# Ledger of designs, part 7: VHH binders against p21908

Target 1, 324 residues: p21908
Amino acid sequence: MEIVAIDIGGTHARFSIAEVSNGRVLSLGEETTFKTAEHASLQLAWERFGEKLGRPLPRAAAIAWAGPVHGEVLKLTNNPWVLRPATLNEKLDIDTHVLINDFGAVAHAVAHMDSSYLDHICGPDEALPSDGVITILGPGTGLGVAHLLRTEGRYFVIETEGGHIDFAPLDRLEDKILARLRERFRRVSIERIISGPGLGNIYEALAAIEGVPFSLLDDIKLWQMALEGKDNLAEAALDRFCLSLGAIAGDLALAQGATSVVIGGGVGLRIASHLPESGFRQRFVSKGRFERVMSKIPVKLITYPQPGLLGAAAAYANKYSEVE

## First folded at step 1 (VHH)

Design D8 (framework vhh_ozoralizumab_d1)
Fold by ESMFold2-Fast, scan of step 1:
Structure D8 (fold): chain B 324 residues (1-324), chain A 125 residues (1-125)
Amino acid sequence: as target 1 above (324 residues)
Amino acid sequence: EVQLVESGGGLVQPGGSLRLSCAASGFTFSSYDMYWVRQAPGKGLEWVSEITGSGDSTKYPDSVKGRFTISRDNAKNTLYLQMNSLRPEDTAVYYCARHEDYLGSTWNYYGMDVRGQGTLVTVSS
């Protein structure tokens, strides 16, 4: 059956027609992207999507939402849309929907994703296990964390707020970075380090520690400078970022009992070429007497172009199945 | 063109007050969280305050809490920072900044992608 898959962030919403059957995603159609500021509501964007297709939309929707999905009224910081789950079916003229957090959608996508879209980063180069726990994390505007349990041909997704646990410094430079960030923030969560803006936080702390003058840059330009290796301080900040990403990935795997780790998100994709040559693996495995155990955990990177859309469709397929 | 233009900085004595303004243009102002950040001479950027697009929620670090107040006028596309009980350590260039959302698992990342040119605040010893 056809469903409408939707990935809703702050500034943009992406729509696609997906075909699902017997707990599987058979296809995901062409993406249509809308700026949320240019559409007064989800309903209006839905109607515009229908107009573009030139045919009636399916009476089922799968929605990934970039925030908590618990509650009667759902809002996002940078998105004027207001979602009311109880009225979604009547407002969109549909029979069924699923609504999941965006981190949960990524986890559902991993469960349905072809192995060709899971690039090897470190550890054994093997397919994700058919049984056990997979830790999923993704730096973006913040740090998304979820985990996936596969058991007896089924899977379950657990959404978390793991990006908001405390940052643990592991060397003298990180002690200084933490001390500097405490001056700016009362409590320093791992998300203050491991996120898109987190590179900027590291960069500015390093500049202050060294007394080095620098130009004030937007996040996009800073990431470009770091990735191109054209600025020593930006490159140092990226090196620290990769070290801390490895450390938190390992800690989450330990806490969640995971036997594999998957990194998602656009930031993850952009640093993919740097991760194997970075301190990521060193920090990931350096868990004292558990180093041998950690060394056996494969770490993969999502390269699928729209995992949020795939994940929304996968969540619908997992909850509902076509009856033959 | 997306633009942020700060004003209201200047020289002030310890214990004094200043009100900074940021005029926004080229985007739907009410759809974006806004920030004030500052950079003291020889130091890195420090987050000073944030406000949601609706204006319903604000946050401050302990260094300015109780002394600074962020506000916005969405009808005028203007962000404000009321600074009271100013101290020499508040001397910095103050920047207005817009935060954009992350687009999930795509090549695109927006982050805090627009900042103004800044306005200098000097608190004399």
Scores: ipSAE 0.000, ipTM 0.133, lowest interface PAE 19.8, mean pLDDT 84

Design D9 (framework vhh_ozoralizumab_d1)
Fold by ESMFold2-Fast, scan of step 1:
Structure D9 (fold): chain B 324 residues (1-324), chain A 122 residues (1-122)
Amino acid sequence: as target 1 above (324 residues)
Amino acid sequence: EVQLVESGGGLVQPGGSLRLSCAASGFTLSDYSMYWVRQAPGKGLEWVSEISTSGGTTKYPDSVKGRFTISRDNAKNTLYLQMNSLRPEDTAVYYCAAKYTIGSTFQHWDYRGQGTLVTVSS
């Protein structure tokens, strides 16, 4: 059956017609992107998509939402849309819907993703296991964390707020970085280090530690300088970022009982070429007596375009595959 | 307890090659940017090469660029310097250094070894 898959972010919403059957996503149609500021509500964007399609919309929707999905009223920063889940079927004139957090959608996409879209980073170069736990994390505007349990031909996604756990310093330099960031943030979450803005936080702390002048850089320019190796301090900040990403990936795998790890998110894709040569692996496996256990865990990176749309459709297929 | 130990120095003919090693103990090498610096007889310290924590970025001054290659093996806690096409001007004591702070100068390193002598002479 056809459904409308929707990926709703702060400034944009993406729509596609997906075909789902027997717990599987069979196809995703052409994407249509709307600026959320140019449409007063989700309902109006939905109607616009129907007009563009030129035929009646399916009576089912799968929605990925870039914020918490638990509540009677859902709002996003920089997005004027207000969602009331209890009224969605009535407002959109549909029979069924699923509504999931955006990183929950990424986890659902991983469950349905072909291995060709999972680039190898470190550990044994093996396919993701058919049974057991997969840890999924992705730096972007913040740090998304979820895990996926595969068992007996089925899967379950657990959405978390794991990006907001504490940053754990592992060496003297990280002690100094933490002390500096405490001056600004008091409690320092791992997301303050592992996110798009996190590179800037590391860079500023390193500049202060070295006693060099610091001027606020646009995040885009800082990432460019770091990735191109044009500035020693920016490259050092990127190296520290990759070390801390490895450390938190390993900690989450231990905490979640994972036998594999998947890195996603916009920043994850940006650093894809740097990760295999970075300090990621060393921090990932350096878990004391568990080093041999950690070295057996494959780490992959998502390369699928628009995993949020795929994941929304996958969540719908998974929920409505079960019969009584 | 924390120390860096250089090895591989010696006498070599002009145009020859040497590989220096630096073994780190008492700390995790992968957490530090590493440097090779040298001091020729009667002269000050000169930066020779730099390598990022991951090994993804390396830097060299024009005096050695294309002739020297820095590398690291974080699993073995060891730093290397491959020196090719050696010249009499490369004669110096070579030190490895680890920085817990990253900066534009090698003079404020956190740990430094005792050095290994390289003599380039016919």
Scores: ipSAE 0.000, ipTM 0.136, lowest interface PAE 24.0, mean pLDDT 85

Design E1 (framework vhh_rezetamig_d1)
Fold by ESMFold2-Fast, scan of step 1:
Structure E1 (fold): chain B 324 residues (1-324), chain A 123 residues (1-123)
Amino acid sequence: as target 1 above (324 residues)
Amino acid sequence: QLQLQESGPGLVKPSETLSLTCTVSGGSISSSDYYWGWIRQPPGKGLEWIGHIYYSGSTYYNPSLENRVTISVDTSKNQFSLKLSSVTAADTAVYYCARDEWYSGDLYGMDVRGQGTLVTVSS
């Protein structure tokens, strides 16, 4: 059956027609992107998508939402849309829907993703297991964390706020970085280190520690300088970022009992070529008594172009395949 | 009190293998909480991390050196060793063995180190 898959972010919403059957996503159609500020509501964007399609929309929707999905009223910081899950079917004139957090959608996408969209980073170069736990994390504007349990013939996604756990320093330089960041944030979450803005936080702390004059750079310019190797301090900040990404990936795998790890998100894509040559692997496996266990865990990177849309459709397929 | 002591030849000819041993006293290397590693300081340069080993035998090497480096551990003798093959004059440095307290692949995790031994690569 056809459904409407929707990926709603702060400034944009993406729509596609998906074909789902027997717990599987059979196809995902061409995406249409709308600026959320140009439409007063989800309902108006839905109607616009129907106009572009040129036929009646399916009476089923799968929605990935860039915020918490538990509540009577859902809002986003830079998006004027207000969702009320209880009235959503009435407002869109549909029979069924699923609504999931955006990183929950990424986890659902991983369950359905072809191995060609999972680039190898480190550990054994093996396909994701058909049974067991997969840890999924992705730096972007913040740090998304989820995990996926696969058992023969079925899977379960656990959505988390794991990006907001505490930053644990692992050496003297990280002690100094933490002390500096405590002056700004008091409690320092791992997301303060592992996110797009996190590179800037590390950079500022390193500049202060080394007594180097700090120049205000926007995030885009800082990431470009770090990745292109045009600035030694920015490159050092990126090296520390990759070390801490490895450390948190390993900690989450331990906490979740994972036998595989998948990295997603826009920042993951930016550092893809740097990551295998970085300190990521060393920190990922360096878990004392569990080092040999950690060394057997494959780490992959998502390269699929629209994981939110795929994941929304997958969540719908998973939910409604179980309804008799 | 934990002490680390380097030993090995102070002169190595170009193209040969540099071999050093670190003896650990006052503590056991059969600890799951630590790595045991090697760092060096070439004349007029900063400290460079070479690699470290877990007591189980798992090794991690500096990528710039990994094709030439082997680190091994002997828990029965409370020792670990470095072999660096195909040496050149650029490998002339003071070599230190160290305990890696914070699982780092850099200098900041190392809390205890030996006094250092000078290795000169020359004819």
Scores: ipSAE 0.000, ipTM 0.167, lowest interface PAE 17.2, mean pLDDT 86

Design E10 (framework vhh_rezetamig_d1)
Fold by ESMFold2-Fast, scan of step 1:
Structure E10 (fold): chain B 324 residues (1-324), chain A 125 residues (1-125)
Amino acid sequence: as target 1 above (324 residues)
Amino acid sequence: QLQLQESGPGLVKPSETLSLTCTVSGGSISSTDHYWGWIRQPPGKGLEWIGHIYTSGSTYYNPSLENRVTISVDTSKNQFSLKLSSVTAADTAVYYCARETIDYGDYSPGWFDPRGQGTLVTVSS
């Protein structure tokens, strides 16, 4: 059956017609992107998409939302749209919908993603397991964390707030970084280190430790300087970021009982070529007596550029599967 | 600074494969910050995104063209290439290669600057 897949972010909403059957996404059609500021509501963007399609829209929708989805009224920062899940079917004139958080959608996408969209980072170069747990994490504006259980031909996504667990320092430099960040944040979550803005937090802490002045940079410019090796301090901050990413990926795999790990998000994609030369692998496997266990866990990186649309369609297919 | 240049045949017969190459100068396609993509503009119509490739070789294609498109990257030549199979008159367009920016809040909202100057490909006998 055809459904409307929608990925709603802060500034843009993306629409596509997806075909789903028996728990599978059979096809994802051409993407249409709307600026959310140019449409007063989701309903108006929905109507515009129908006009572009030139035929009646399917009576089913799958929506990925860039914020929490548990609540009576859903709002995003810098997005004027307000969603009330209880009224979505009435407002869009549809029979069924699914509404999932954007990182939950990424996890659903992983369940349906073929290996061509999963770049190998470290560990054994094997396909994602057909049974068992896959840890999924993605640094972006924050740190998204979910896990995926595959069992007996079906799967379940567990959305978490795992980016907000505590940062655990593993050496003397990280002790100093934590002490500096504690002055600003009191309790320091791992997201303060592992996120787009987290590179800036590490950079500032390193500048303070070295006793040198720094100026606040746009986070994107700082990332460019770090990745291009144009600034020694920025490059050092990136080295520390990769170490901590490995450490948290390993800790989450241990906590979730995972036998595979997938890294998502735009930040993950940007550092993909740096990860093999970084301390990521060392920190991922250095779990004391579990080092041999950790060394058997493959780590992959998502390269599919619209996992939210695929994941929304996948979530609908999973929920409304007639077969399973 | 960075320059992109398309090259390839300007005339392709119906049912054959359209092949174009983009040569990058003033920068490296081994950049981890960008996708490298192809877009086209049929006469009298808007821009249509074809697909892109990351430096690792990972690709994403426009679903409407997915079964006909292959994009590949050759880091040793600082080039990336497009193959579009089974062409028809509807594939007549100006083809552009482009660098696309990766956004932190979204995987790739698709910003197409810089672009090449474009190359006209006509599908005709």
Scores: ipSAE 0.000, ipTM 0.204, lowest interface PAE 13.2, mean pLDDT 85

Design E2 (framework vhh_rezetamig_d1)
Fold by ESMFold2-Fast, scan of step 1:
Order: structure tokens, then C-alpha cells, then sequence
Structure E2 (fold): chain B 324 residues (1-324), chain A 123 residues (1-123)
């Protein structure tokens, strides 16, 4: 059956027609992207997608939402849309829907993703387990965290706010970085370090600590400079970012009882070529007497172009396809 | 321990003067060999240094803003302030106050910064 898959972020919403059957996503169609500020509501964007498609929309929707989904009224910080799950079927003139948090959708996508979209980073080069827990984390504008339990031919996604746990410094330089960031943020979450803006936070702290002259840069220019490796301070900030990414990936795997880890998000993809040469693996495995256990955990990176859309469709297939 | 906090109106009309104050806590403006200044980030652009001041009153301004900028210091209140005259929509930005270790923008680095305040220039 066809469904409308929707990935709603802060500034953009992406639409696609997906085909689902027997708990599986068979196809994901051409993506249409709308700027949320240019459309007064989800209903209006839905109508415009129907006009573009040139035929009646399916009477089923799968929605990934960039915020909490357990409420009567759903809002986002930088998106004017207001979602009311109880009236959604009536407003869109549909029979069924699924609504899931955006990083929960990424976890659903991992459950349905072909191994060709999971690049190997470190540990044993083995497929994701058919049984057990998979930790999923992804730096982007913030830090997404979820985990996935596979058992007896089925799977379950646990959505978390794990990006908001505390930053744990592991050496004297990180103690100093934390002290500097406390001046601005008081309590420093791991997301303040591991996110797109997090590179800038590390860079500013390192500049202050070392008394080194630096350029005043926006996030885009800073990331570009760091990745090119031509600026010593920016490269040092990227090295610290990769160390801390490894540390938090390992901590989450320990906390969640995972035997595999998957990294997603736009920042993850951006640093893919740097991770093998970085301190990522060192920090991931350096968990005291658990180092031997940690060294056996494969770490993969998502390369699928639109995991949110795939994941929304996957969540619908998981919930409803068995009762067709 | 050292903290910087911006305060002032978030909305300014075109042609008027933008006024911001930075309050310093956990340290004294008049102690040490530091400069105190303002930096801004317009939407979709990089950081732009505006200017800075030494506690004696000596000022250094970005040449592109020099004719519109005044920075002043009040050591008795442990505060310093920014006035930017004749504002236009191009002055819409997040404004940060900062402690700077260098005398000139090309050699300057900041070691402490406020959280930033959004100033929108609109009628």
C-alpha cells in the first residue's frame, strides 16, 4: 500500500510517497522539500504536495517530528507549525497515521537499512546483530540518541533525550574546556560538545586556554577550515570533537547494553574520513577493565541520504502492515 | 567564575541608535591587562568584530563601523556599553560582549564571551 512519508524539521519538511507491505518498506519515491516558514500549517503543505503529485494522496501518513511526540499539542522552537495528533486524521482526510520523534525515525531506518548504507568505522567488521541492542547517536544541529532492540524477528525502538546528559571530561585539557563552557552555559550537556555548533564551542575554549590568535568564523567556515587541516587550532578542535564523540558513543553503549553502535547525522557523514585517523577508537574502547568488551563492538556510520523519511515509512510498516 | 551578560532592547527602529550594556561578574574590568569589546553575528554570516576598550578609556574600532560606533566603560559599575548609530536592517544580528587578550582585531582573541542577545532592526 502507498503512504505519505513526512520528515518535519525546524526549517524544512520533506514529503515522499512510500510503498509498504508485510512490515517492510518496498520503495521510497521522489522527495519534495518545503520551507516550513512559507506554509502556514502541515495541512497546507500536505495540500501543496498533493497538487504537485497530480493525483489523490494516499489515506495514510507516517510523520517524523523534530521534537517530543507524547502530548496533545506539539510545537517546535523554530517552526510555526502546530500539530494535534488527535485531530490529524480529520485535518488531512486520512484513515491512519504514525507519528514518531525524528531520531526515533532514524532508529527505525537502521532496522530496515541495507548493510551497503552502513559504512564500517572501527571494531570487528561484522553485520549489525539480528538479536541484541544497537546504540544509535547522531550529531547535527544537536545530538540525537536512540537505541534499538532486535529480538525474535522483531524490533523495538527506544527514543531518548540522551544528547542532554552531562559532558564528562577525561583529561586536564577537557577539565579546562568544561570550566570555560560553564561561563556561558552553567551546566554543560554532551550536546554542547558533540553537535555542529559544538566544534565552535571547543574552538573558542581552546583559543582561550592557549592564548592563541584566531579568526572570527561562522560554523560553516569553521568546519570547512577544520576539515581541510590547514589551521592548527581548528584541527585541534576537530581532534577533540572526535575524541569526545568516541567517549560518548562508548558510554552510551555501556549504559544501553549495546553490542553494536551506529552513528548518523549530517556531522557524522562530514567527518567520516577523519574518524579512522582520529582518537575516536581510543576513547570508545578506553573503559577501564571493560576495554576488552568494548573492542568487540562494531561501529558503523549511516550513509543513506534521507534516513528520516525511510524511518517514518518503516515505523508505519512495523505498526500497521501486519494487520492489512 | 567570570561571567559576561548582555542587556538592552531587542528591537530598534531604522535610523535610531542601538544601545547595549555588558555586566561583568566574578572579576573586575579594571584589573589585569585585558580589553573589553563587542562582536556580532548577522544571520547567515560570520562573526564580525565591532570594537573594544581598555579600562583607561582607550578605544579601537572596526574601520567599516568607526563612524557609527561608541564603546564606553564604567569601572564603578563593572560594566561596558555599545552605541551604534544610524542603524539599518544590515545591523540585525546576535550581539556578544567579550573579554579580549589583544589590542587589535587582527591579533585579538577572546577568552570569555556573553551568551549573546538578538537585536532586530525593524520598523
Amino acid sequence: as target 1 above (324 residues)
Amino acid sequence: QLQLQESGPGLVKPSETLSLTCTVSGGSISSGDYYWGWIRQPPGKGLEWIGHIYHSGSTYYNPSLENRVTISVDTSKNQFSLKLSSVTAADTAVYYCARLTGKYSWGSSFDYRGQGTLVTVSS
Scores: ipSAE 0.000, ipTM 0.098, lowest interface PAE 21.9, mean pLDDT 84

Design E3 (framework vhh_rezetamig_d1)
Fold by ESMFold2-Fast, scan of step 1:
Structure E3 (fold): chain B 324 residues (1-324), chain A 124 residues (1-124)
Amino acid sequence: as target 1 above (324 residues)
Amino acid sequence: QLQLQESGPGLVKPSETLSLTCTVSGDSISSSTYYWGWIRQPPGKGLEWIGHIYYSGDTYYNPSLENRVTISVDTSKNQFSLKLSSVTAADTAVYYCAREGYYDSSGYFPLDYRGQGTLVTVSS
């Protein structure tokens, strides 16, 4: 059956006709991208997409939303659209919809990804398992965490708030970083370290520890300075980021009994070449008596560029198109 | 105001190399803030990311295409280019060049600006 897949971000909304059957995404059609500032509402963008298609839209929608999806009224920071799940079917003239958070969509996409979109980072170079738990995490504006359970030809996505667990320091420098960040945040979640803004938090803490003045930096510019290695403090912050990314990836895998780990996100893509040379693997496997177990866990990186549409379609297929 | 424009042959023969250039105007390509990328959309299919380049020349390619793809940058002309070798009918698509930001809330870099696209047909 055909459905309308929609990926709604801050500045853009992407539409495609997807074909789903028996729990699978058979195809994604041509993507149409709208700038959200140029359309007053989701309903108007939906209508414009129908006009472009030149035939009636399917009576089913799958929506990935770049924010929390629990609640009666959904809003985004950079997107003027207001979404009300209870009235969506009426407003769009459809029979069914799924609505999932954007990182939940990433997890659904992983379940449907060809292995060519999963680059190898460390551990044994093996395909994702057909049975068992796969931990997925990705730094962005925060830290997304989800898990896939594959069992008996089916899969289940476990959406979490795992980015909000506590930061666990593992050496004396991290003790000092934590102490500095406690002055600002009191409780310091791992997301305060492992996120786009987290690089800035590490950078500021290191500057304070070294007694070096710092300038207020745009996050994107700081990331680029760190990746280029032209600023010693920014490079040191990136090294610390990679260590902590490895540590949290390993902790989440231990907590969920995962036998594979997948790193997602654009930040992951930007640091991909740095990860093998970083302390990522060291921190991932250094779990005391479980080091041998951790060393057997493959870590992959998602290279599928914008998995929201695929993930939205996959979520719909998983919920509504499965055989009884 | 930023504009990106694709240029290159609209018809390529099977087994030959597809070559496209993106001309950037209204902003410098020598920016530490952005990557410059190529994406494509085959008829009736969704977008496929090809790869990107930083003004320094650093590249990252889609692993499924990496053996056939070369992206290069010419900062003096404010341009970047795509070469895709050994093309087949499956490479028929609208090709877009794009400016890529660093991340959105899901952690994936947004295509925060893209060109209008150019159709490339692979046919004898």
Scores: ipSAE 0.012, ipTM 0.349, lowest interface PAE 9.0, mean pLDDT 85

Design E4 (framework vhh_rezetamig_d1)
Fold by ESMFold2-Fast, scan of step 1:
Structure E4 (fold): chain B 324 residues (1-324), chain A 124 residues (1-124)
Amino acid sequence: as target 1 above (324 residues)
Amino acid sequence: QLQLQESGPGLVKPSETLSLTCTVSGGSISTSDYFWGWIRQPPGKGLEWIGHIYYTGSTYYNPSLENRVTISVDTSKNQFSLKLSSVTAADTAVYYCARVSEDYIWGTYPFDPRGQGTLVTVSS
């Protein structure tokens, strides 16, 4: 059956017709992108997509939303759209929908993703297992965490708020970083370290430790300085970021009994070439007597260009796979 | 329509305390969804984050300024305020108050909306 797959971010919304059957995404059609500021509502963008398609839209929607999906009224920062899940079917004139958070969509996408879109980072270079737990995490503007349970041809996505667990320091420098960040945030979550803004937090803490003054830098400029290796402090911050990413990836895998780990998100792609040469692997496997176990866990990076759109369609297919 | 407006003296003498108030209209500061903050821009330089406050009184300060900065909130007046002690010529800047949002999943600090800004000159 055909459904409308939608990936809604802050500034853009992407639409496609997806074909789903028996819990699988058979195809994704051509993507149409709208600027959210140019449309007063999701309903108007939906109508415009129908006009472009030139035929009646399917009476089913799968929506990935770049924010929390629990509540009566959903809004995004700097996006004029207001979503009310209870009235969504009525307003779009559809029969069914699924609504999932954007990182939940990424997890659903991993379940349907071809291995060609999963670049190898470390561990054994093997395909994701058909049975067991896969831990998925993605630094972006924050830190998304989800787990994927595969069993006997079925799968389940466990959506979490794992980015908000506590940061655990592993050496004397990280003790000092944590102490400095407690002055700003009191309780320091792992997301304060592992996110786009997290590089800035590490940078600020390192500057304070060394007695060097800093100013509020544009995140884009700081990331460029770090990745290009043209500023020693920014490069040191990136090194610490990769170490901490490895540490939390390993901890989450241990906590959930995962036998594979997948890194997603915009920051993941940004540091893809740095990860294999970084301290990521060292921290990932350095779990005391479990080092042998950790060394057997493959770590992959998502390179699929529209994981949210694929994931929305996958979530719909998974939910309605048992309709008789 | 949420609006923020800075108010306070535009001239402060060296060694004295700079005091600014931000008045919020069109919305309540007693909200769990947002922080309320101060940023500044010295002439010819980039933006510098000063600090922000949650409506319950919890504060977060730039470490380079933390021994001189106090931010407070008055929920009954829908206002929050900045005090910066022991000012010098280096504290001359345009000061902005701003709403600071933190997305639940993506934890960022966009400073939007912000006030128009107020110039504070430190001069004898």
Scores: ipSAE 0.000, ipTM 0.115, lowest interface PAE 19.4, mean pLDDT 85

Design E5 (framework vhh_rezetamig_d1)
Fold by ESMFold2-Fast, scan of step 1:
Formats: sequence, C-alpha cells, structure tokens
Structure E5 (fold): chain B 324 residues (1-324), chain A 124 residues (1-124)
Amino acid sequence: as target 1 above (324 residues)
Amino acid sequence: QLQLQESGPGLVKPSETLSLTCTVSGGSISSYSYYWGWIRQPPGKGLEWIGHISYSGSTYYNPSLENRVTISVDTSKNQFSLKLSSVTAADTAVYYCAKDTYGSEFLDSYFDLRGQGTLVTVSS
C-alpha cells in the first residue's frame, strides 16, 4: 500500500510517497522539500504536495517530528506549524497515521536499512544481527540515543533520553574539563560533550586549561577549523570529542547488552573519515574485564541520505505488520 | 557580587513591541559560566520562562513565545535586552531578568540571581 512519509524539521519538511507491505518498506519515491516558513500549516504543505503529485494522496501518513511527540499540541523552534495529533486524520483527510520523534525514526530506519548504507567503523565487519539489541546514538544539535530489539522476526524501538546521562571523565585532562564545565553547567551531561555545540564546550575548556589565546567562534566555523586541521586547539578538541564518543558508545552498549552499535546524525557523517584514525576504538573497548566482549561488537555509521523519511515509513510498516 | 536591574517603559500599546533592558553590575556579562534570561509573572498567575542567551549569542526561547521574542546581549554596555512583538493584554506582567547557571534547564528554582522586577502593562 502507498503512504505519505513526512520528515518535519525546524526550517524544512520533506515529503515522499512510500510503498509498504508485510512489515517492509518496498520503495521511497522522489523527495519534495518545502520551507516551513512558506506554508502556514502542515495541511497546506500536504495539499501542495498532492498538487505536485497530480493525483489524490494516499489516506495514510507517517510523520517524523523533530521534537517531543507527547501532548495535545506539538510545536517546534523556528517552525510555525502546530500539530494536534488527535485531529490529524480529520485535517489531512486520512484514515491512519503514525507520529514518531526524529531519532525514533532513525532507529526504525536502521531496522530496514541495507548493509550498503552502514559503513564499517571498528570491530568485526559483520552485518547487523537478526536477534538481540542494537544500540543507536547520534550527535547533532543534541545527542540522540535509542535501542533496537530484534526478536522472532519482528523489532521494537526503545526511545530514550540517554544523551542526558552524566559525563564520566576517564583521565586527568577530562577531570579538568569536567571541573571547568561544572562551573558553567553544574551537572555535566554527556550531551554537553557529545553534540555539535559540545565541540565548543571542549574547545573553551581546553583553551582555559592551557592558558592559550583563542577567539570566540560560532559552531559552524569551529567545526570547519577542527576538521581542516587549521587550528591546533580545535583539532585537539575534535580528538577529545572522538575519545568521548567511543567511551559513551561503549557504555550504552554495556548498559543495554547490545551486540552491535550504530552511529547516526550529521556530526557522525562529518567525522566519518576521522573516526577510524581517532581514539574512538580504544575508548569503546577499554572496559576492563569486558574488553574481549567489547572487541566483538561491530560499530557502523549510517550513510543513508534521508533516514528520517525511511524511518517514518518503517514505523508505519512495523505498526501495521502482521505475524504469520 | 553581581546585581541585575530591569529598565524600560511600564506601558505598551496593543500590537506594539515591548522592549526591556537588563543592566549587570558588580561583574562582567562576558562569562562562559552563565546564561542571561527573562521570566515574567502575570497578575495572579505563576512564573513563565521567556528565554535566555549565552555570552556567545546562542538563544533558547519558550516555544509558545519564540515567534515574538528576541533576546540580545551587548557586552560593551554590560547589558542584555528583551524585545517582545505584537503585544496583547495577556502580556501584562512583572518582567524579571535573571542569571542561569544550569544551562538549558530553566526553571525559577534554577535562578541564582534575578532582578527586582518591572511591571509592564499592555493597555490602549
């Protein structure tokens, strides 16, 4: 059956026709992107997508939303759209929908993703397991964390707030970084270190610790300087970022009994070529007596261009799947 | 050692922009340790968080107000400011500026320091 898959962010919304059957996403059609500021509501963007398609839209929708999905009224920063899930079927003239948060969509996408879209980072180069737990984490504007349980031919997504667990320092430099960030934030979550803005937090702390002159940079400029290796302090901050990413990926896998780990998100893509050369693997496996266990866990990176659309369609397929 | 003081017009006409300034004294606003923000209390109601800004200029706004709110910082004057556009009678409140040490987790109980408050009445 055909459904409308929608990925709604702050400034843009992406639409596609997906074909789903028997718990599977069979295809995703051509993507149409709208600026949310140019459409007064989701309903108007939906109607415009129908006009572009040139035929009636399917009576089913799958929506990934870049914010919390609980409550009567859903709003996003920098997006004028207001969603009321209870009225969604009436407003769009549809029979069914699913609505999931954006990192929940990423986890659903992983369940349906071909291995060609999962680049190998470290550990054994094996396909994701058909049974057991897969830990998924993705640095972006924050740190998304979800787990995927595969069992008896089906799967379940566990959405978490795992990005808000505490940062654990593992050496004397990280002790100093934590002490500096405690002055600013009091409790320092792992998201304060592992996120787009987290690179800036590390950079600032390192500059203060070393007594090195620095200039205040926006996050985009700082990431460019770090990735291009044009600033020693920014490069040092990126090295520490990769160490801490490895450490938290390993801790989350241990906590959930995961036998595979998947990294997603825009930051993951930006550092893809740097990760294998970084301290990521060392910190991922350095779990004392569990080093042998950790060394057997494959770590993959998502390279699929629009995991939100795939994930929305996958969530719909999973909800309406039948067990034979 | 830090003190905060609100200033700005106490009366604003409906549909106009409410503008308030907070002056920081006893220390510098140029600090990575703090966020600078605004909260309000309508008569007979609880406190409502409006938004806050970091020294680096990163802003966080209450989603119910974000299309009308702009917070800015002026390090040369040791001040930060609030602009709230298209005001209505519902925007009548005592407005407080505040220092927040607990990052993006912004509740009244997280304020280490706030100003004395300034009453703003929206009336024609």
Scores: ipSAE 0.000, ipTM 0.102, lowest interface PAE 19.3, mean pLDDT 84

